# VH-VL binders against a9kqm9, part 9

Target 1, 255 residues: a9kqm9
Amino acid sequence: MRIIISPAKKMVENIEALPVCGEPSFIDQTNQLLTYLKSLSYEEAKEIWNCNDQLATMNFERIASMNLKTKLTPAILSYQGIQYQYMAPEVLEKDQLEYIQEHLYILSGFYGILKPLDGVTAYRLEMQAKVNLSDKKDLYEFWGSLLYNKLREETDFILNLASKEYSKCIERYVTEDVRLVTCVFGERKGEKVIEKGTYAKMARGEMVRYMAEHKISTMSEVKKFDRLDFSYDENLSNETKLVFLKGESNVRDRK

## First folded at step 25 (VH-VL)

Design c03
Fold by OpenDDE, look of step 25:
Structure c03 (fold): chain C 255 residues (1-255), chain A 120 residues (1-120), chain B 111 residues (1-111)
Amino acid sequence: as target 1 above (255 residues)
Amino acid sequence: EVQLLESGGGLVQPGGSLRLSCAASGFKFSSYSMSWVRQAPGKGLEWVSYISGSGSRTYYADSVKGRFTISRDNSKNTLYLQMNSLRAEDTAVYYCAKRGRSWYFYFDYWGQGTLVTVSS
Amino acid sequence: NFMLTQPHSVSESPGKTVTISCTRSSGSIARNYVQWYQQRPGSSPTTVIYEDDQRPSGVPDRFSGSIDSSSNSASLTISGLKTEDEADYYCQSYDSSKHYVFGGGTKLTVL
């Protein structure tokens, strides 16, 4: 089993923190992207980043001096956001760290796909960014099936905890011999399930932590997730989708 | 050279408050989580509180939860421990401790400690 | 939740080898890294072993750490014992809920 999650927009550089344990699998493609980004004017880059002037200026300067071999931070510790706060990688136990290093992958617009302890530098590049690189019109085309193939080499079961923007680059290439299961974290509103972004991010982070704590390897075990007032709903779920509802209790929650 | 220097200890009455400081140097302060560890006279070591490098994450021992607050000012390379509602059992030497370089789960450097005495 | 149990005291003559045990009460000792700290009288703790068996720079190779899953314990071994080794020794591990967990400490006396 491999688990995929989204990155965060905000990144920190902790070059004196934990040492990196690996190199991104597609560092050559990342270098290609970096070279491309370095060739852009400020206006062109700002358009790609789709951010305010302050962030654009900061990132423009960052790209100009960026070196992918220096000032590296472990990927899992570089991203900052609600998902990663609830994952709390800095307080994982030894065996839990080993678990995520083995099972967890972080999707990235810039790096493609990362292991938790891959060395990265701070960047800004969302998967949905529009780039004109070579004969490719966007990052989805740029990465193509490379990211999926990387996962396929290792597993026939992918647990998707990534947002749609990132999981899209995997979903479109899924073959019949691979089972991709997406977790949905929401609230019941009538006959619909509403996903609130904040709670979904919290739940995704907590799910990763839960899986690491219990060394989860089966769908049955994933269904037992019961943190943050979420509980599995059998009726709303199917072979490709696990639905967890907030504020509802089931038999498993009643002890 | 890594240096950690605690200050702010002293004598205080039960129910009182005290604020400890730890001045750090010799390393990139903001890159490392920090902890307070205390040692009662003639007793062993007890972890008190943890704060991440950015300060966004804090944890407390059950014995001090709700009474103590850990914080940091990375611009000043200083760690703090605000202690409220102090009790006699809080009497101890308080050490600031730096997390190790390899992993977060151990300390590689300790301060000299500052003594807090809670007594009537 | 778990506790770490150490012998209250150990003693040995100079030049000999001494071993201090640290037993975990619940869960596998191998689940979390174990560290050892030395505290000489009147001094602050110093790290002598981290991550089960790693020595910090400056710590002599006379100090070694090991894990024994069969007894669910960690051990600090000091060979070629010297008078300067007389100190309190604490084992420490990590719990995701309680965070840092220390043993009760062992007083080593060099005879």
Scores: ipSAE 0.022, ipTM 0.597, lowest interface PAE 5.4, mean pLDDT 92
Fold by ESMFold2, fold request of step 26:
Structure c03 (fold): chain C 255 residues (1-255), chain A 120 residues (1-120), chain B 111 residues (1-111)
Amino acid sequence: as target 1 above (255 residues)
Amino acid sequence: EVQLLESGGGLVQPGGSLRLSCAASGFKFSSYSMSWVRQAPGKGLEWVSYISGSGSRTYYADSVKGRFTISRDNSKNTLYLQMNSLRAEDTAVYYCAKRGRSWYFYFDYWGQGTLVTVSS
Amino acid sequence: NFMLTQPHSVSESPGKTVTISCTRSSGSIARNYVQWYQQRPGSSPTTVIYEDDQRPSGVPDRFSGSIDSSSNSASLTISGLKTEDEADYYCQSYDSSKHYVFGGGTKLTVL
């Protein structure tokens, strides 16, 4: 089994952070993207980043001096956000750390796919960015099947904990020999199920931690997730989608 | 050369408060998780609290949860422990301890300790 | 929830070898690395072994650490025992519920 998760827009650079162990598999593609970004005017870059002038100025200066080989931070510590707070990677136990290094991949518009302890530098480039590089109209075309093929070499079962924006770069290429199963975290509201993004990110991070703590490798074990007041709902789930509902942990008697 | 210098210990009455400080030098303070570890007279070592390098994550031993607050000021390279509602069993030497630069959990440097005595 | 149990004291003659055990009460000892700290009377602790069997710079080769999965324990071994080794020794490990966990300590006496 392999687990995919989204990155975060916010990143920190800390050269004395806990040690890097590994390098991004697709650094050559990352260098192509960096060269492209450096070729843009400020206004063109600002459009790509879809942000205000304060953030655009910061990122424009960042790419001007960026060196992909130095001043690196482990990917899982560099990304900041609620999902990463709930994973709490800096306090994973030894066997849990080994588990995520073997099973967890972080998707990235800039790096493609990352192991948790791969060394990265801070960047801003979302997967939906409209890059125009060598007749590729966006990053989904730029990455093509490369990221999926990396996963396919290692597993026939992918657990998707990434947002749709990111998981599309894998889902488009899934072949019949690989199962891709998406976890959905939502709330029951009357007769409907709604997903709140904040709770979903918390649950995704907590699911990674839960899986590392129990060394989970099967779908039946994933279904036992019961943290943050979530529980598996069999009726809303199917072979490619596992639905977890907040506040449903006590409900057992449905026919 | 890494140095950790605790201060702020002393005599307080039960129910009182005290704030400990630990001045750090010789390393990039903001990059490292820090802990407080205490040792009651004639007794062993007991971990008290943890704070991440950024200060965003804290943990406490059950014996102090709700009464003690760990904090840090990265601009001053200083770690703090605010101790409220002190009890006789909190009497101990308090050490600040630096996590090694490792994904694994050990302390590579310890301060000299500061004595806190809680008595009437 | 686990504890680390050490003998209260051990003693041995100079030049001999002593072993101090550290037994984990629940869960595997191999789940996290074990550290060993030395504390001389009136002094703060110092690290003598980290990550089961690694020595910090300046710690003599006569200090060694090991793990025995069958007894669920770690051991600190000091060979060529010297009077300067007389101290309290603490093992330490970690888990996500109790965080840093120390053994009760072992007083080493060098006769």
Scores: ipSAE 0.425, ipTM 0.755, lowest interface PAE 2.5, mean pLDDT 91
Fold by ESMFold2, fold request of step 26:
Structure c03 (fold): chain C 255 residues (1-255), chain A 120 residues (1-120), chain B 111 residues (1-111)
Amino acid sequence: as target 1 above (255 residues)
Amino acid sequence: EVQLLESGGGLVQPGGSLRLSCAASGFKFSSYSMSWVRQAPGKGLEWVSYISGSGSRTYYADSVKGRFTISRDNSKNTLYLQMNSLRAEDTAVYYCAKRGRSWYFYFDYWGQGTLVTVSS
Amino acid sequence: NFMLTQPHSVSESPGKTVTISCTRSSGSIARNYVQWYQQRPGSSPTTVIYEDDQRPSGVPDRFSGSIDSSSNSASLTISGLKTEDEADYYCQSYDSSKHYVFGGGTKLTVL
């Protein structure tokens, strides 16, 4: 089994962070994207980054001086956000760290796919960014089937904990010999399930920890996830979708 | 040269409060988690509290949970321990300890310690 | 959670070899690395072994660490004992529920 998760927009560069162990698998493709980004005017780059001038200026200077082989931070520590806070990778025990290195992949518009301890530089490039490299019209075309084929070489079972923006780069290419199963984290409202993004990110990070702590490798074990007041709902689930519902506190209704 | 210098120890009454400081130098303070470790007179080492490099994650020994608060100021390279509701059992030398640069958990440097005595 | 058990004291003559044990009460000793700290009287601890068998710079090579899975224990071995080795020695490991766990300590006396 392999687990995919989203990156985060916010990244830190920390060369004294815990040690890097590995190089991104698609560094050559990352170099192509870097060359493309360096060729852009400020206004073109700002449009791609979809940000204010302060962030655009910082990222424009970052790209100009970027070296993909220096000032590296482990990917799982470089990405900042509530998903990564709930994973708490800096306090994983020895065998849990080994688990995530074997099973966890981080998707990235810039790097494609990353192992947790791969060395990265900070960047800004979301998977939905509209890039235009020669014969490619967006990042989904740029990456094509490369990321899925990497996963397919290693597993016939992919657990999807990524957002739709990122998982689309895998889902489009899934073949019949590989099972892709998406975890959905939501709350019941009447007959509908609503998903609050903050709680979903917390749950995705916590699911990674849960799986590492129990060395999970099967769907039946994944279904036992019960952290953050979530529990598996079989009626809303199917062969490719595992739905977890957050419980309600309605003490007055427990008559 | 890594240096860790504790201060703020002293004599306090039971139920009182005290704040310890640890001045750090010789390394990028914000990159490393830090701990307080204590040693009662004539006794062994007991881990007290942990704080991550960013300060966003903290842990406490059960014996101090709810009474002690660890914090850090990365702009001043200083680690703190706020100790409230002190008890006689908290009497100890308190050490500041730095996590080594490793995914695994050990301390590579220790301070000299500061004595806290809880007595009337 | 688990405990690390050490002998209360050990003694040996200068020039000889001593071994201090550290036994884990539950779960495998190999689940996390074991560290060893030396504390001379009146001084703060210093690290003599980390990650089971690694020596920090400046620690003499007569200090060594090992793991024995069959007895579920770690050992600190000090060969060529010197009077300066007289100290308390603590083993330490980690788990995600209790965090840093120390052994009770062993007083080494060099006769």
Scores: ipSAE 0.449, ipTM 0.770, lowest interface PAE 2.5, mean pLDDT 91

Design c03
Fold by OpenDDE, fold request of step 26:
Structure c03 (fold): chain C 255 residues (1-255), chain A 120 residues (1-120), chain B 111 residues (1-111)
Amino acid sequence: as target 1 above (255 residues)
Amino acid sequence: EVQLLESGGGLVQPGGSLRLSCAASGFKFSSYSMSWVRQAPGKGLEWVSYISGSGSRTYYADSVKGRFTISRDNSKNTLYLQMNSLRAEDTAVYYCAKRGRSWYFYFDYWGQGTLVTVSS
Amino acid sequence: NFMLTQPHSVSESPGKTVTISCTRSSGSIARNYVQWYQQRPGSSPTTVIYEDDQRPSGVPDRFSGSIDSSSNSASLTISGLKTEDEADYYCQSYDSSKHYVFGGGTKLTVL
């Protein structure tokens, strides 16, 4: 089993953190993107980043001096956001860290796909960013099936905890011999499930932590996730989707 | 239309020197890294040297390190290869090659090549 | 560092389909994009496939590229073989230390 999650927009550099244990699998493609970004004017780069002037200036300077081989931070400790706060990778025990190193992948617009302890530099590049690379329309086309193929080499089961923005890079290439299951964290509203972004991010992070704490390896164990008032709903779930509903734990216990 | 035209090839004795040129047109020369790739008679392709668009970065194959120097003049849209201490094994057709538009490590256009023969 | 290995030669009749393999000696073939260059007799190389499966303008759709991770190889497939396809074909990839790495080339003969 492999688990995929989204990155965060904010990144920190911490050289004193856990040691870097690997290099991104597609570092050369990343170098291609870096080279491209370095060739852009400030205005062009700002357009790609789609951010305010302060962030644009910071990122522009960062890119200008960026070296992908030095001053690296483990990926799992570099990303900052709600998902990663709830995952709390900085306090994971050794065996839990080993678990995520084996099973967890982080999707990235810049790096493609990362293991938790891959060395990364801070960057800004969302998967939806519009780039002008030859005949490629965007980063989805740039990465193509490369990221999926990486996963496919290792597993026939992918647990998707990534946002749609990033999971698209995987979903569109899934073959018949691979089972991709997406976790949905939401609230019931009539016959619909509503996903609130903040709660979904919390739940995704907590799910990763839960899996690491219990060394989860089966779908049945994933379904037992019950943190943050979420509970598995069998009726709304299927072979490709696990639905967790907030505030219905009592209902689950009665089933 | 992209055009690459090599020149400067010829017959030279072992230990001699030769300077190759590649005249580029049809694209923004300074925006693209360029490379030299050679092919010995009846043999395959071998990468020789690389230079970035600005000229700030250069790389060489181990077989030519210390003997060859790649350079460029962006004002003239010209790529150069200074070859010193030439050896018989340097005999080859030398191609000028343009980096692809996607900024990756491949070539999208090649010149016609210029023959370098190192012989006594 | 890695090497790319190609068959020395392949042959087929016009109208048929041929496949030329390019096997990477170490590391995943998918780690770096693979390109294919065509070199007709007495001519300079031309790019027929880049980034595993992309065709430059002017290259017919008879030419296709693919990656097979299971065999750690790339393949160039030419369907509807024509006499004009007779050429040497080279695969190429990238190594961070050696930079551009070429296969040994494959001579395609159209019978």
Scores: ipSAE 0.000, ipTM 0.491, lowest interface PAE 14.0, mean pLDDT 92
Fold by ESMFold2, fold request of step 26:
Structure c03 (fold): chain C 255 residues (1-255), chain A 120 residues (1-120), chain B 111 residues (1-111)
Amino acid sequence: as target 1 above (255 residues)
Amino acid sequence: EVQLLESGGGLVQPGGSLRLSCAASGFKFSSYSMSWVRQAPGKGLEWVSYISGSGSRTYYADSVKGRFTISRDNSKNTLYLQMNSLRAEDTAVYYCAKRGRSWYFYFDYWGQGTLVTVSS
Amino acid sequence: NFMLTQPHSVSESPGKTVTISCTRSSGSIARNYVQWYQQRPGSSPTTVIYEDDQRPSGVPDRFSGSIDSSSNSASLTISGLKTEDEADYYCQSYDSSKHYVFGGGTKLTVL
């Protein structure tokens, strides 16, 4: 089994803390994207980043001076956000760290796919960004089947804990010999299941920890996840979608 | 180069409170998790509490949970331990300890310690 | 949960070799790395071995660490024993529920 998760928009650089152990598999493609981004005018880059001038200026300066070989931070520590805080990678035990390094992949519009301890530098490039490279209309076409093929070489079962924006880069290319199973974390509101992004991100991070603690490798084991008051709901689930519902008492606390 | 200097120890009655400080220098304090480790007179080392570099994650030994609070002020490079409801069993030298630059859990630097005595 | 058990004391003559054991009570010793700390009388602890067998800068190469999976233990070995090696020695490992776990300590006497 292999697990895919989303990156986060916010990133930090940590050159004196916990060490990098590895390099991104598709660094050559990352160099192509960096060259492309460096070729843009400020206004072109701002349009691609779809952000205000403060963020655009910061990122424009960042790409101008970016070096993919220096000021590297382990990917799993560089991405900041509630998902990564619930993973708490800095306190994983040795065996748990080994588990995520073997089984966990972080998707990235810029790097493609990352092992947790791969060295990265901070960037801004959402997978949905409207780029035009080498006769490709977007990043999904740019990456093509490269990311899926790397996963396919290692597994016939992919557990998707990523957002749709990111998982789409795998889903579009999946073949019949590989199962891709998506976890959905939500709460019942009347007749519908509502995903609140914050709670979904918390659950995705906690699922990674849960799997590392128990060395999970099967869908049956994944279904036993019961942290953060979530539990598997068989009626809402099928062979490609595992639905976990948050309990009623915790729903009230979120109002 | 790395220096950790504890202060705030002293004599206190059972049920009392005391606050320890640890002044850190020679490294980027906010990038490292820190711990308090104590040693009762003539006894071994006992881990007491942990705080992450950002301060957002804390852990406590069962023996102090609910009574002690670890905190940090990264702008002042200072680690704190607030000790409430003190007991005779809390009598010890308290060390602050810095996590090493590693994914694995060891202390690379220790302070000189500050003595806390809980006695009537 | 687990404990780390060390002999209460060991002694040996200058110039000889001593080995201090650290046995894990449950779960594999290899689950997390083992560290060793030296504490001379009246002093704070200092790290002499980390990550099973690594020496910090300034620690003499006569200090070494090892793991024995068959006995589920770690060992600190001090060769060429010197009188300044007389100290208490603690092993330490980590557990996600108990966090930093220390052995009970071993008093090394150099006679």
Scores: ipSAE 0.524, ipTM 0.794, lowest interface PAE 2.3, mean pLDDT 91
Fold by OpenDDE, fold request of step 26:
Parts: sequence; structure tokens; C-alpha cells
Structure c03 (fold): chain C 255 residues (1-255), chain A 120 residues (1-120), chain B 111 residues (1-111)
Amino acid sequence: as target 1 above (255 residues)
Amino acid sequence: EVQLLESGGGLVQPGGSLRLSCAASGFKFSSYSMSWVRQAPGKGLEWVSYISGSGSRTYYADSVKGRFTISRDNSKNTLYLQMNSLRAEDTAVYYCAKRGRSWYFYFDYWGQGTLVTVSS
Amino acid sequence: NFMLTQPHSVSESPGKTVTISCTRSSGSIARNYVQWYQQRPGSSPTTVIYEDDQRPSGVPDRFSGSIDSSSNSASLTISGLKTEDEADYYCQSYDSSKHYVFGGGTKLTVL
């Protein structure tokens, strides 16, 4: 199985962190994007980043001097956010790091797809960003099925812990020989499940950590996730969706 | 309750043809891919052919490619296997197998099987 | 492309636990889901495990499946062995090139 997660918007550079153990699989495409970004005016770039002037300026300077081969940080340690805080990659043990290195992928607008220990530099480029690169209208078109194919080469089962914005890059290309299962972390409100962004991010990070701690390899084991007051709901789940509800009693699984 | 009932098996000479049928019930037939799996006497299971729910995709084992054709009639809830140029090694019980609910490439239900004997 | 290898036969006394292995010849066993089918003498196969460790409805919890990446094998474990468990057991997985791949089957004899 392979696990996919979203990146974080904020990134840090720490060259003294864990060693980089690999290069992004699609570094050439990333270089293409970088070249494109470097060719943009400040105004054009700002539109792509869809951020305030302060961030735009910072990012513009970053892009201008960006070198994808130097001052690299392991991807899993570079991204900063709630999801990554709860994943707590910096305190993972060796075998847990090995687990995520084997099973976990981080989707990225800039890098496409990353292994946890791939060397990256800080960037700002969300998957939903609209770019005008070649004949492509956005990053979804730019990456196409490339990211999915990368996963497909390795597994017929994808556990989706990514946000919709990023999982779209995978979902639209899923073939019959691959099962994509999405984890939903929410609360019951009447007959609906409401996903709160903060809790979802927390849960996604915790799920990755849980999986690494227990070397999870099966769906039944994933369903046993019970951290952060989440519990699996069989009735709301199906072959493509695992629903975890906060504050609910554990539902007996099909075993 | 899911039911799969194979028919059409029998004795045929080498080089002959035979058409197997599998009548399905108890589930939405068109929503599930179906397969034929065979078992030679005293031997193990061997996948033969696959057809998607709509019938748009078909796969064949190398051993039967060019000779066997899988098809389905969703209006009749029936799966077919046209077997041409039959060989002695095609002798087997042929099972109709339903794709599982959650995965394309496992079987959750099997028919009783129908025996095909290819002999001179 | 890979093959699945099973022991030809295993035997055990009632009440005991037996494990049947299924070893993948190439590629990781964890790459593709493994299923197990039971075939009693004179009967059609029935699914006892799917997706590595899932039991269909009606299959006793005595049956369990597992994956061992270190040995590149899947295992079917039957605890509290009963006479009715005497059967041939087949593992199955999927290959993108060859599609469905079955193991050679294991004959389980209950002594």
C-alpha cells in the first residue's frame, strides 16, 4: 500500500536535519516549473500564489535565487502545519521512518510527488494554482496522470489522507486495478458527517504516525485507528471511504 | 442470495468448440466484473478470462488467448465463454466467479462449475 | 510477473492451529492484495479471506490472513482446527501483466 498526504503551505529549511535520502522523482518537471516561475513578473507570480504582498515578495525573492540541488531539507521535515505536527516526523524512530519512507508519499504542486526523505527546497505553489505553462492551464493538467502512474508502479492500493485539492491529481486517473480508499475524519451532525479542517489535519497526521508505529499494512488495521477520539464507523464507510467519527463509540468491524 | 449457475459443459473432441453459460442472480449483474476460472482434474485453480461489468474490458490468460472469448448479456444476467480450438489441456471444471464487492480482482462467489472434457 | 508458491500439503490435529504460506516469487507480497479460497472435496471454491485479512460474512473468526514482507509471503492461519476445515486452500493475487495469479494450492488434512 501507499499513503498519500497533502503538503503544507509553510516550509522550513533545515540542512542539518535528517539526511536527504533521495531526489524527487519528477525533478525535471519541477525544474520546468521553476523556470516558468522565474520568468514571471512579480504581478504574475503574485496572482499564481494568491497571497498577500508580504508573502508574494518573499516568494518572489525565493524563486529568483532558488536552486533545487543545494541546501536541501528532507520533505517530511520541511513542511510545517498541523498535520505534520501530529505526525511528528522528527521524533519517529528508525523503523518508523523506514516505514514512511516506504509507504508514504507527499503530493506537491511544485514537486508533484515526494518521498518523505526527498530533498526539497522551500517553495510556495499550491496544486490549485492556475498556471499558464505551455499548453497547460493549471497544475492538474501539468502533472496529468504522472503522479498516479508513479503510485501505480508500486501498489494497487492507495490510502488517501490528502485533501481533495491534492487527491484530485490521483483520483481522476485511478484505474480498475487500483483501489483508492479515502479516510474521512469528521463529526456526526444529524445525518451528515462534517469535516472540520483542523481536526481532519490532526487526524491525518496522527493516522500516519499510527500506521508507522504499528507498521500497518491492512485496511482492518487502519480501521482500528482510535486516536484523538476518532473511531471507525462501518455504516458510513464503504469500499472507497473509511469514515472516522469523533466522539462516537467504536463500531464493530466486519471481522 | 448470490447464485451462479454454470452450464454448457460436456465432452468435445480436440479442435472442437463449446459455449459455456453462467446464470447469475442475487446481485446487480451489470455492476460487477465476472471471470472464468478453471480447474483441471486433480490440479489447482487457473484463471481463464475476465470481463468488466459493462463488457467493455476483457482479459485472457495466455493459455487461452485467441481461442476463448468471454462475453456477457446484462439483460439476461448471463456470462458466456466461447471456447474454440479446444485442446486436451483445456479439460477442466470451469467456474463462474463474481468479483468481490470491494475489489476488482478477487472473487467472493463461485458457481458449482461445469465440466469440460476434451478427448478424442 | 510473479508466481505464488504454496506447500503441497499440511496436516494437523483437531483443535490445533495450522498456517499455510503463500510466497511471491518476485516483487513485494504487499504490493497486491492476497486472497484465500477454500475448496472442500467435491465442492466449489469459497472465499475465506480477501484483501489480505478480511473475512467474508459466514467465515469463522478461526480463519485469519496475514502478510509478511520479510519472507515475502502471505499466510492463512486456521485456529481451532475442525474436521470440516479439511480442504484445499488456494492463495490468489493480481499481476498487472498476467492478471489473476493463483498459488498451486495446499491440501489440508485434519488428522
Scores: ipSAE 0.005, ipTM 0.528, lowest interface PAE 10.0, mean pLDDT 92

